VHH binders against Mitotic checkpoint protein BUB3.3 (BUB3.3). Designs and how they scored, part 40

Target 1, 314 residues: Mitotic checkpoint protein BUB3.3 (BUB3.3), of Arabidopsis thaliana (Mouse-ear cress) (f4i241)
Amino acid sequence: MSGDRLEFENPIEDAVSRLRFSPQSNNLLVASWDSYLRLYDVESSSLSLELNSQAALLDCCFENESTSFTSGSDGFIRRYDLNAGTVDTIGRHDDISTSIVYSYEKGEVISTGFDEKIKFWDTRQRESLVFSTDAGGAVGCVTVSGNNLVVCVDASMHIYDLRNLDEAFQSYASQVEVPIRCITSVPYSRGYAVGSVDGRVAVDFPNTSCSSEIKYSFRCHPKSRNGRLDGVCINAIEFSPCGSGTFVTGDNEGYVISWNAKSRRRLNELPRYSNSIASLAFDHTGELLAIASSHTYQDAKEKEEAPQVFIHRL
Short names: E, the ipSAE of ESMFold2; O, the ipSAE of OpenDDE; V2, 0.75 times the mean of E and O plus 0.25 times the DockQ between their complexes.

## First folded at step 21 (VHH; framework vhh_7nfr_2)

Design W2 (from V2 with I103M; at its last look DockQ between E and O 0.80; V2 from the best seeds 0.72)
Fold by ESMFold2, look of step 21:
Structure W2 (fold): chain B 314 residues (1-314), chain A 121 residues (1-121)
Amino acid sequence: as target 1 above (314 residues)
Amino acid sequence: QVQLQESGGGLVQPGGSLRLSCAASGGTFSSYAMSWVRQAPGEGREWVSSISWSGKITFYADSVKGRFTIARDNVKNTLYLLMDSLKSDDTAVYYCAKHKYGMPWARFDHWGQGTQVTVSS
């Protein structure tokens, strides 16, 4: 396994669902099914706080250094004051809330749920819920980039213009042609990279005016396995923020592989982790990669061991 | 303490229909993600279908998609499985099960005692 393992005073007791670095520092959020949101200071190698939210946490995001949010299995959207060490609820979906992201362009929190809604929250206003619209189906994953929100439903990307939310979303069929499990925005571009349930990656440019932005897809094959793996799912895909075109994939077999989107080449493969890769996150500089090795219950053969989080230096 | 009790099993001809029920007690049923799981003689347990705690989202194994319908009534605290176009391969003991954390992909933490379904011509 590669990287420095993070130490937690109390062990993480169930799956890690999401890792997120702060966009401004090396503070790391760790969301877990054990109901705790954890904030880890990677520079000091210490846990800063643990906040109990009474439900399995499925996603998290930073607003800024002092404020973060989670989505949970009970549908509640929770706000965390990271300085005061407190948590409160700001609203709820009518079923499981699976994803939560922050739009810096709108200054709003965006969540999705099994109620097939996309909800927009603005804690600057007295009433936090400011807009709700249909997702168009069961949401698999979400990303936000500039004025675009992309919500993935099966193999389709539903693209919303944040400036014109009253209008119908644009539907774009992914090249992977099977359910999308993860999506990320290509830095300094209007492109998106997706990972599929069957081990494929596609890089798509739905509304490009740039001739060099040509869509492509490929299957992620670990070099150490000499070919394709049956039942492989791409659980995480993330770009380095530095604009080099470097991105990483993590699969449910414990492989983390780095690629370059511009040259379309494999760069490196980390030593295999002992459990599924549940989440990946780059720090704001691209120098650190956080890696969650954790059960995800996608494979009957997954290990039930305690989750581990590693920091790999690039 | 959560208790689950299945009913509605029986003998049916191929192509027939059957409706299973699972009564839940001892907890808050409207917070449970639920599944049906079956076990044929000499075989391991096979997942059949799952439903989210509000009932909005459902999942089916490929072997039953289009023939079976999962549903729930959160007022009556009851889970259902409507089985149509039954085949001999559907012969099994059917269990209802509760998922941990209210998520239909988390491990099961409670099981019913099962009800027998037999498809014979």
Scores: ipSAE 0.633, ipTM 0.853, lowest interface PAE 1.5, mean pLDDT 89
Fold by OpenDDE, look of step 21:
Structure W2 (fold): chain B 314 residues (1-314), chain A 121 residues (1-121)
Amino acid sequence: as target 1 above (314 residues)
Amino acid sequence: QVQLQESGGGLVQPGGSLRLSCAASGGTFSSYAMSWVRQAPGEGREWVSSISWSGKITFYADSVKGRFTIARDNVKNTLYLLMDSLKSDDTAVYYCAKHKYGMPWARFDHWGQGTQVTVSS
């Protein structure tokens, strides 16, 4: 397996749901279903913090080097003081909270869940709901870039302007025509890339070099079974922050593949991991790629073995 | 310790209806995602339906979709399965099961003893 495997004194006892690098350091958040949020110092190769949240953690995000947030299966949105090693609850959904992102523009945490709500939280206070709106369905994934919040419901994408949250200013069906599993924003653009449950990637972003739009979709690993194209769920898609146009995909078969978004070319494929790729994360420089090899509970073929996290140097 | 007890099973004619109940004790029922699973004679266990801890989200196997309804009463700590338009193929022992972590697609960490449902003319 390519990369250095992270060693945890206490093994992760269930699925890794999300990896996130800190904005300025090589600290890596690891959220998992075993109810623990872990902070790993990649530079020193050591676990710096492990906090129990008493619920499966389904997503996490950084505000800054000292503060992170999670969404939990119990509906709670939790804030973590990474320096003090403390956890507090800032709010709750009425069902499973599945996604969480931090808006630097608004200075707010945004969460979504199976209650079909998009909730905005003031992070300074407990239970400080600033705004709540109906997403129109169960939200699968979200991303925020600048003033744009993109919310994926099934195969549809809804774009919100954070300055005006009355309604989505744009709603459309994605290029993949099947449920979207993951979404990411394209750095330095208003573009997005999505991964689907059937193994398709759709990319849509303005071409800054010309007045044209780059818009296309492709299958990462097209397999033909009985004359039908069959795909594997894309669980993760992330762009390198360096602005090269490089992005990586991770799927349920354990493949991590890098692509050039502009040329539409496959760049590299890492050796297959033993389990599904549950999450991918670049560090702030784009030099490191964190890879979570973990079951996702989406495919019966997945192994229920202890998740593994790898750091790959690019 | 979480305990689950099914009831409501019995003999019914094809086309008939049954309501299964699962009484839960121990723990916080309102935090559990729950499922019904059935096992026919000589066959493996088959997932039937799931419901989120709030009850807002429900899932069904294709074989029972449109005929079965999963519901819960968090005040009564009870899970229900309303079975309509029963078929002979629905004959099985029905189990209620608790999901780990409150996730409706996670593994089960607790099971009931099951209740027999027999659909026969």
Scores: ipSAE 0.762, ipTM 0.891, lowest interface PAE 0.6, mean pLDDT 92
ESMFold2 (binder alone), look of step 21: mean pLDDT 89; pTM 0.906

Design W3 (from V2 with K56R; at its last look DockQ between E and O 0.96; V2 from the best seeds 0.86)
Fold by OpenDDE, look of step 21:
Formats: structure tokens, C-alpha cells, sequence
Structure W3 (fold): chain B 314 residues (1-314), chain A 121 residues (1-121)
């Protein structure tokens, strides 16, 4: 297997849901269904913090080096003081909270859930709901960049301006025409890339060099079964922060593949991991790629073995 | 310990309707994502429908979409399956099942004993 496997004194006992690097250091958040949020220092190769949240964690994000947030299966949004090792409840959804992101522009945490709500939270207070709006359906995934919030519901995408949250200023069907599993923003652009449950990737971003739009979709691993194209779910898609246009995909078959978004070329394929790729994360320099090999319960063929996290140096 | 008990099964003619119930005991029902799963004779288990713990979100297999309705009453700790326009192919033992962690796509950690549904003329 490619990369260095992280060692945990206490093994992760269920699915890893999200990996996130801190914005300035090599600290890595690991959220998992075993109810633990783990902070791992990649530089020292040591677990620095492990906090029990009493619910399966479905997503996590950094505000800064000292503060993180999670979304839980119990609907709760939790804040973590990474220095003090404490957990506080910020608020709650009326169903599973599936996604959480931090808006640096707004200075707020944004969460979504199966209550079909997009909620905005003041991170300084408990139960500090600033704003709530209806997403129009169960939200699958979200991403934020600058003033743009992109919310995916099934195969549709809704774009919100954080300066005016009355309604989505743009709503459209994705190029993939099937439920979107993951979404990421293109660095230094207003673009985004999505991965679908049937193994398609769709990329859409402005080409600053020629004032044209780059828009295309492709299948990562097209397999033909009985004359039909059968794909594997894309669970993760992330762009390198260096602005090279390189992005990586992770799928249910355990493949991590790098792509050039501009040239539309496949760059590299890592050796296959033993389980599904549940999450991918670049560090702030783009030199490190964290890879979660973990069951996601999306495919019956997945192994229920202990999840593994790898750091791959690029 | 969580216990699940199905009821409401029986013999019905094609085109008929049935309502299945699943009574849950033990734990906090309102925190459970639940599903119905069926098994026809000689076949494997087939997922039928799922519902989130609040009841706001429901999922259906294509084979039952538009005909079946999953619902829940968290006050009564009961899961329901309303089955309309029943077909012979709907003949099966129907099981209610609880998902892990309240996540409707997670694996099941508890099952009922099942109730027989027979659709025949």
C-alpha cells in the first residue's frame, strides 16, 4: 500500500467518515462512526487528541488550529477545543446532520442534514443559530468557497450567495444525472467538481486563461457488465491547494487516482487499497495526501475491517 | 436490549392492501433509523424501504415505489408499512430492521422475527 499508515493506540472501531487537514499545520482530523474525533499530528506521527462525541460523526471541519466542528448522527453540531480537549454542543438538526463546513468569509459554521435544513451557527455561543433555510430536500454534500455555498440534493446542485441567503441564486441538475456523493471547490476559481454514486466525475470551472468554461464529465473506472456501463461510487474528490489543477478521486473499490482538471488527463493511480476510499484530504501545501481506507456501508462488498488511514507524500 | 416485533401480515388478493406494523421496545425508538426488508421463498433478502429517525426522509426500492409507504410513530414506538396495489411478487416474509447509529444507510444491528405476506388469487 502506498503511503505511511497511521498508527492508533486505540483502533478506529467503525467507518471513517471524514479526513481534514488543519489550515496551517500538519494536524489531521479523523472523524468516524465510532463516535470519536481524533487529532493526529502527522509530523510527529502521533495521536494528539481523542474525544468521544457520543454519536457517529458524519463530517468535520476546522475553524482554526484550535477549534473544530462535527456533524453527528444524532443531529448535534459539536465544537471542539483542541487545546483544552473539550466538546460543546453548538446546536442541533431535527434529523441526522450529514455535512459541516466553516465559512471564513462569514465567520460561521454551516451545517446540513436530513431535516432538509441549512443552518448557520455563531461558533462563539451555545445554541447560537444565526440563520436557517430550507434546502428543498435531503442534503447529501456541501462545499463553501468565498461567498458561494454549494448544496447538493440528489442529482441537483443549489448555489447560495452567503451575502443573501433568501434563496439559491442558481439551481440546476448536475451533469452526472444521478445522486451526487461528494463535492469539492476548485481552488482560486468559482468552480466545483462532483463525484456520483455511479462512478462519474463532473468538473465545471472557469478557464481564466481564455475566458472560457471548462465543463466535462467522465467515468473513473468504466466497467461493462452485461452490455451496461457499471460504475463504482466516488466517495471523495479533492483538489490540490497549490492551484496546479490536480485533483484526486477515491472510490468504493479502493482506488485513488489523480487527474489534471485542465488537460482532462489521468495522472497517476495509487496501488489499490484493501477497502473503499471513504475520504481524502490534502494538507495546506499540497505535499501530503491523507487517505482513509474504510467501509462506507454503501456497498455490500465492503469489508468490515478496521479502517486505515494513510499519509501519502506527493 | 432492542426488540422488534412485526404484525399485520396475511393473505390478500392481487390489488389489495395491507398495513404492517413493527413494535419496538428497548432503547430510544425515536433515535433509530428503520427499514423494511423482505424475503421471498427461495430468494435472498431484499431491501424494501427505509425511514430516518425523525421520519422526515424516506427511501424506497424501485420495485415498491409508488405503492408502498413507510411511516413511523415515535410516540407509539411503531414502524409501519402501508402496502397498496399488492402483486404476487410481493409475497414474502417482511422484516423490520434497525440501522446502526441512526443512519439509514448503515448496516442493521437488530431484526424482527418477520410477518408473512401472501398475495394470491
Amino acid sequence: as target 1 above (314 residues)
Amino acid sequence: QVQLQESGGGLVQPGGSLRLSCAASGGTFSSYAMSWVRQAPGEGREWVSSISWSGRITFYADSVKGRFTIARDNVKNTLYLLMDSLKSDDTAVYYCAKHKYGIPWARFDHWGQGTQVTVSS
Scores: ipSAE 0.884, ipTM 0.943, lowest interface PAE 0.5, mean pLDDT 93
Fold by ESMFold2, look of step 21:
Structure W3 (fold): chain B 314 residues (1-314), chain A 121 residues (1-121)
Amino acid sequence: as target 1 above (314 residues)
Amino acid sequence: QVQLQESGGGLVQPGGSLRLSCAASGGTFSSYAMSWVRQAPGEGREWVSSISWSGRITFYADSVKGRFTIARDNVKNTLYLLMDSLKSDDTAVYYCAKHKYGIPWARFDHWGQGTQVTVSS
C-alpha cells in the first residue's frame, strides 16, 4: 500500500475504472462505476468536483484543463465542462462504450465499444460525430499516439493511421496470444505495450522499418508468484513519460511492478495493495504515480469495498 | 422491481435440443446485460453464457461453445438459450441473471427461479 491515500468527501461507492492525470497539471480524473467523474487536485490534496453522468463510467480522458470526456455502460459519450461543473451528451454507441481517448494530433475524441465501432468526435463541429468505422469486433482497449491508433479486439491489435482513415486497418496477433486487457503507447515511439488476461506483457513494435526493434513478451509475476505458470490479469500498463523506458504494471492481485523495457528487467515491486490494481497513471512529469486499488469484477473473491486511490512519489 | 422467470426446461435425450426462455419485467430490459448460469446436482453455479444489452456481443463458456446460442428479443423483453447437442453433463437447473449497470462482467443483482434441464438416455 505505497503512497498517500486520497480522501474523498463522498466515498467512491463502486469500482474505479480509470485514472488520468492532466497533461498540463496534477489534476487527476477518477472515473467510477458509481456514475461520478471526479476531479482531484493532487498538489492541494483536495477534491475539485464530482459530476454525475447517470451511467457507470468505463473510461475518461482530458482534452485540456477545462474539458474532459467519458465513455460508459449506456454507450453515451459525455462532455464535461470542468469550470462550469456541467455535463452534456455529444453522442453514443449502440452498446457499451469501453474506451475513450483524445487525439491531440487531430483535435478529436475517439471512442470504442461493444457495437464494434470506432467513433471520432469533433466538438468544434455542429454535428460532433465526424467519422465512424468498424473495429472488427468488440473493442477491449485502445491507445493513441501521434497519428497511430491501436484498437485491441481479443488477442489482435488493429492499427489505424489517423492520416489515412479511409484505408483498411492492419491487424496483428499480439505476442501474448490471449485476450489483451490493457495497452499503452511507448513514449516517443511508434511502439506499444500490452498486458493480457493471463498475466503476460508484450512490448511490440509492429512496423518493420524500426532498425532497433523491441519485440518480446514475458510472464509478469510478483516475486511471490515466481515459478508459477498460471498468471493474474494485467489490468494496467503505463510508461513513464520521461523517455527512460520505465513502465509499470498493475495486476488483479494488487501488485504494482516497475520494469525497464530496454534492459527487460524488474526495477521495483511495491508492497501489495489490498485490492486489485484497476488503473495506473503517471503525472506529466513522471514524478507521481496514481494507483487505483479497486475491485474489477474479474474475480469472485475480490473485496467489493470502497475503492482507494493512492499517490506514490517516485 | 425486476422479475425474471425461466421456462422451457425438460427431459431430453443425449444429442437433443431445448430452447430456454427468460421473461423479464419490472424495468427496462433493453438496458440489461444478461447471462445464463447453471447448477448441476452437488455442484456450484457455473456461468454458461452472457449477452450485451444490444445483443451484439455474446460470450460462452468453453464447455458449451458451438452447441449453445444465447439471444435476446428487446421488444418482447425475453432472453433465450438455444441448446443443441445436449450431453448428460448439461443436466442442471438453468438460471437467467441480470448484471448490474448493463455491464456483462459486473455482478448479478437479480436472478430467476430456475428451470430444470435433464439429459438422460
Scores: ipSAE 0.775, ipTM 0.903, lowest interface PAE 0.9, mean pLDDT 89
ESMFold2 (binder alone), look of step 21: mean pLDDT 87; pTM 0.887

Design W4 (from V2 with K65R; at its last fold request DockQ between E and O 0.91; V2 from the best seeds 0.86)
Fold by OpenDDE, fold request of step 22:
Structure W4 (fold): chain B 314 residues (1-314), chain A 121 residues (1-121)
Amino acid sequence: as target 1 above (314 residues)
Amino acid sequence: QVQLQESGGGLVQPGGSLRLSCAASGGTFSSYAMSWVRQAPGEGREWVSSISWSGKITFYADSVRGRFTIARDNVKNTLYLLMDSLKSDDTAVYYCAKHKYGIPWARFDHWGQGTQVTVSS
């Protein structure tokens, strides 16, 4: 296994659902099904905060160094004061809330759930819920970049303009013919990359060197390993924020692989982790990669063991 | 304590239909993600279908897709499985199960006793 394993005084007792680095520091959020949101200072290698949220946490995001949000299995959207160590609920979905992101352009929290809703929250308002729309299905994953919100439903992608939320201004089938499991935005572009349940990656982003679009898909494991013919679910996909074009994938077999989106080359493969890669996160510099080796409860081959979080220096 | 009780099983001919029910008690049913799981003789348990606690999202195994429908009535605290176009391979004990945390893909934390479904000519 590659990287330094994070040590927790109190072990994470269930699946890690999401890792997120702060946009300005080496603080790492760890959301897990054991109902705790943990803030870990990677620089000092210490747990800074552990807050019980009273529900399984399915996603998390930073607003800033002082404020974070989570989506929970009980449908609640929670706000965390990371300095005060307090938790408040700001609203709720009518089913599990599966995704949460922060729009810096709007200054709003965006969440999705199995109620098939996309909800927009502004904590500056008296009523935090400022808008709600129907996603048209179960949302698998979401990402926000600038004014673009991308919502993945099954194998389809829906792009919303945050300036006009009447409807998705673009809806199209992904390059993959199977459900999308994860999505990430391409830094400094309108592009996106997705990972599928059968181990495919699709990349779509504008070419900055010309007016052309870079669009392609590939299998992370094109050759059968050990006679396996079926693809392996890509659970996580993240671009390095440095703009190099490097992105990483994590799959159910515990592989973390780095790729260059521009050259379409495989760069590096880390030693295999003992469990599925549930989440990946770059720090704001792109020098650190946080890796969650954790059961996702979606593959029978996964191990029901305590999850592990690693920091890998690139 | 959460309790689950299946009913509606029986003997049916191939091509026939059955409706299974699972009555839940001892908690807040409307917060439960639920599934049907079946076990045929001599085989392991097979997941059949899942439903989110609001009922808006459903999942099906490929083997039953298009034939089975999972539904729920949160007012009646009841989970249903409508089974159409039954086949001999559908013969099994059918269990209703509650997911942990209300997450439809989480492990099960409660099970019913099961109801026998036999499809035979």
Scores: ipSAE 0.917, ipTM 0.958, lowest interface PAE 0.4, mean pLDDT 94
Fold by ESMFold2, look of step 21:
Structure W4 (fold): chain B 314 residues (1-314), chain A 121 residues (1-121)
Amino acid sequence: as target 1 above (314 residues)
Amino acid sequence: QVQLQESGGGLVQPGGSLRLSCAASGGTFSSYAMSWVRQAPGEGREWVSSISWSGKITFYADSVRGRFTIARDNVKNTLYLLMDSLKSDDTAVYYCAKHKYGIPWARFDHWGQGTQVTVSS
């Protein structure tokens, strides 16, 4: 295992669903099925805030240093005032809410759920819900970059232009050809990287004319490594923000592997973590990587031990 | 206390159909993610199908996909399993089960007592 393990006054008692660094600081959000949203100050190595939300949390995001949001198993979208230490509900999906992200381009919160809806929230308005549209299926994961929102449904990426939110999303079949488990935006292009349930990674460039941005895919554990591997679900994929093309994958066997998307090379592998990698996050500088070693309830081989969160310094 | 009671099992010929029901009481059924799980004689339990708490999203094991349909009625607090094109290896006790947190891939926290399905040769 690599990195400094975070210590929590109230131990995390069930799965960690999402880690997120602030875009401006080394404050780290930790969302958990134990219903707590935790804010950790990595610079001081201390827990800043811990708020109960009455439902398992499936995702979280920052709006800014003082405000964050979660999506929950009860479908509620909750807003957190990180300075006051308070929480309130701003709306609801009609089934579990699987993902939540913030669009700085629109100044809006975007959530998805098993009600097959994408909902847009603006807490500056008298009524927070400002738009709702169909996702075209159960959303498994989501990413937002500039004016593009991508929601993943099975093996497809449903791409929305935030400037023209109409009924016609563009459907793009990923090269992994099996259900997509995680997605992230490529920070230096109009591309996306996805990880699949069967251990594949694809880097795709929908709607691009750039000749240097050619899509490709590969298996994280090639067959030449001591014979054939059984394919391990890729739970998390994240790019370093520094523009070098470095990204990391985290899988259900506890491996964190770094890659370079431009050279298409495997760079480094961290010592294996004791449990599945449920989430990864780079800090805003790319110098720190937060790693959640936590069961995901998708494999009988997972350890049923308390989840752990690590900070690995790069 | 959540209570789950299955019904609708019985003896059927290969190729036949059955509809199982699971009546829920003692809680708020519309907040439950639910599954059917079966157990053949001398074997472990096998997951069959799951449904989200609104009923919008369903999941199926490969062994039953295209033959079985899971459904729910949140007004009548009832979970269903429609089984078509039954085969001898579908013979089992069928249980309904409630997922923790309302998440359809979380662990089960409540079980029914089961209903027997027998597919004769």
Scores: ipSAE 0.785, ipTM 0.906, lowest interface PAE 0.8, mean pLDDT 89
ESMFold2 (binder alone), look of step 21: mean pLDDT 87; pTM 0.886
OpenDDE, look of step 21: ipSAE 0.886; ipTM 0.944
ESMFold2, fold request of step 22: ipSAE 0.769, 0.771, 0.764; ipTM 0.897, 0.901, 0.897
ESMFold2 (binder alone), fold request of step 22: mean pLDDT 87, 87, 87; pTM 0.887, 0.887, 0.883
OpenDDE, fold request of step 22: ipSAE 0.914, 0.915; ipTM 0.957, 0.957

Design W5 (from V2 with R107K; at its last fold request DockQ between E and O 0.90; V2 from the best seeds 0.86)
Fold by OpenDDE, fold request of step 22:
Structure W5 (fold): chain B 314 residues (1-314), chain A 121 residues (1-121)
Amino acid sequence: as target 1 above (314 residues)
Amino acid sequence: QVQLQESGGGLVQPGGSLRLSCAASGGTFSSYAMSWVRQAPGEGREWVSSISWSGKITFYADSVKGRFTIARDNVKNTLYLLMDSLKSDDTAVYYCAKHKYGIPWAKFDHWGQGTQVTVSS
């Protein structure tokens, strides 16, 4: 297996839902269904913190080196003091909360849930919930960059301007005709890339070299070894933060593949992992890639084994 | 302990309709993501439909989409499956099942005993 496997004193007992690197260090958040948020120091190869959240964690994000947030299966949005090792609840959805991101532009936490709500939280306010709007359906994934919030519902994408949240300023069908499973923003751009449930990637971002837009889609595995065009779900898609145009995909068959968004070329394929790739995360330099090999409960071929987290140096 | 009990099964002609119920006890039903799963004779279990604990989000297998409706009443602690336009292939024992952690795509941690649905001319 490619990369260094992280060792946890207490093994993760259920699915890893999200990996996130801190914005300034090599601290890695590991959110999992076993109700624990773990902070792992990749530099020292040690677990720094393990906090029981009392619910399955479905997503996590950093605000900064001291503060993180999670979305839970119980609908609660939780704030973590990573220094004090404490957890506080800041609010709740009326169903499972499936996604959480932090808007650095607004200084707000944004969460989504199966209550079909997009909720905006400002922990600086007495009442943390500052805004709520309807997503129009079950949100599959979200990403935020600058003032743009992109919300994916099934095969549709909705773009919100955080400066004006009255309604989505753009709503359109994705380049893929099937539900979107994952989304990532293109660094230093208003662009995004998505992965679909049938193994397609769609990329859309402004061309900085010209006034044109780069827009295309492709299948990650065009030729199955057995000639079967069975689409494999792309669970994770992430751009390298270095601005190189490199992004990586992770799928239900355990493949991690790197691509160049500008040249539209496949770069590298890592050795196949034993389980589905549930989550991918770059460190802030783009030199490290965290990989979660974990059951996602979406494919019958997945293994019911303890999830593994790897750090791959690129 | 969480208990699930299905009812409403029976014999129906093709094109007919049935309503299945699943009564939940021993916990907080409103926090449960629920599913219907069926098993035909000699076949494995087939997922039919799921519903989130608020009831706002529902999922259906392609084989039943447009014909079956999953619903819930959290006040009555009851899960429902409305089955319309029934076909012979719908003949099975129907189980209600509770998902772990309230997640509709998680594994099941509790099952009912099942109710027999037979579609025959």
Scores: ipSAE 0.918, ipTM 0.958, lowest interface PAE 0.4, mean pLDDT 94
Fold by ESMFold2, look of step 21:
Structure W5 (fold): chain B 314 residues (1-314), chain A 121 residues (1-121)
Amino acid sequence: as target 1 above (314 residues)
Amino acid sequence: QVQLQESGGGLVQPGGSLRLSCAASGGTFSSYAMSWVRQAPGEGREWVSSISWSGKITFYADSVKGRFTIARDNVKNTLYLLMDSLKSDDTAVYYCAKHKYGIPWAKFDHWGQGTQVTVSS
């Protein structure tokens, strides 16, 4: 297993759903089904806070160094004051809330849920809910980049222009042709990388006609699975923020593989982790990779043991 | 304590239809993600269908897609399975089950006692 294992005073008691680094520091959020949001200071190797939310947490995001948000299994959207160590509820979806991201361009929190809604929250307003629109189905994953929001429903990307939300979303069929499990924006590009439930990765460029941005796809195999026709779910895909084209994939059998999107080549495969890779996160410089080795409830072979979080130095 | 009780099973001819019910008590049903799971004689348990706690999102095993419909009534605290175009290999004891956390892919933490469905000529 590669990297330094983070030590938690009390073990994480159920699945890790999402890791997020701060855009400004090496503070790391850890969201878990055990209902706790945890803030870990990687530089000091210490847990800064642990806040109970009464529901399994499915996603998290930073607004800034003092404020973060989660989406939960009870549909509530919760705001965390990381300085005061408090939590409050800002609103709710009418079913589980699966994803939450922060748009720095819009200054708003964006959440999705099994109520098939996309909800926009601005805590600077008297009422936090400022807009709600149809997602077009059950949302599997979400990414935001600049003024574009992409919401994945089955194998389709539903693309919203954040400047013009009254317009119908654009539907783009991904090359993977099976449900998309994870999505990330390609830095300095209008492209997106997706990982599928069956082990495929695609890099897609909706709404672009540029010779250097040609879509492609491939099966993501560890070396030991070379030549197999079936694959395992790609649970996480993340780009290094530095613009080199480096991205990483994490699969449900514990493999973390790095790739270069420009050269389209595998760069490295980390030693296998003992459990599924539930989440990956780069720090803001691209020098650190946080890795959650945690059951995801997708495979009976997953170990039901306390999840582990590692920091791999690049 | 959460209690789940199935009903509506019986004997039906191939091509026939049944509606199973699962009455829930002892908790807040509208917060439960629910599933139907079946077990044929001498076989292991087979997941059939799941439904989110509001009822808006449903999932089906490939073996039952297009034939079975899962539904819920959060006012009556009841889960349903509408089974059409029944085949002999649908013969099983059908259980309703509650997922942990209200997440329809989490592990089950409560089970009903089961209701027998028999599809025979």
Scores: ipSAE 0.788, ipTM 0.908, lowest interface PAE 0.8, mean pLDDT 90
ESMFold2 (binder alone), look of step 21: mean pLDDT 87; pTM 0.885
OpenDDE, look of step 21: ipSAE 0.890; ipTM 0.946
ESMFold2, fold request of step 22: ipSAE 0.739, 0.756, 0.776; ipTM 0.883, 0.894, 0.902
ESMFold2 (binder alone), fold request of step 22: mean pLDDT 87, 87, 87; pTM 0.884, 0.886, 0.885
OpenDDE, fold request of step 22: ipSAE 0.915, 0.916; ipTM 0.957, 0.957

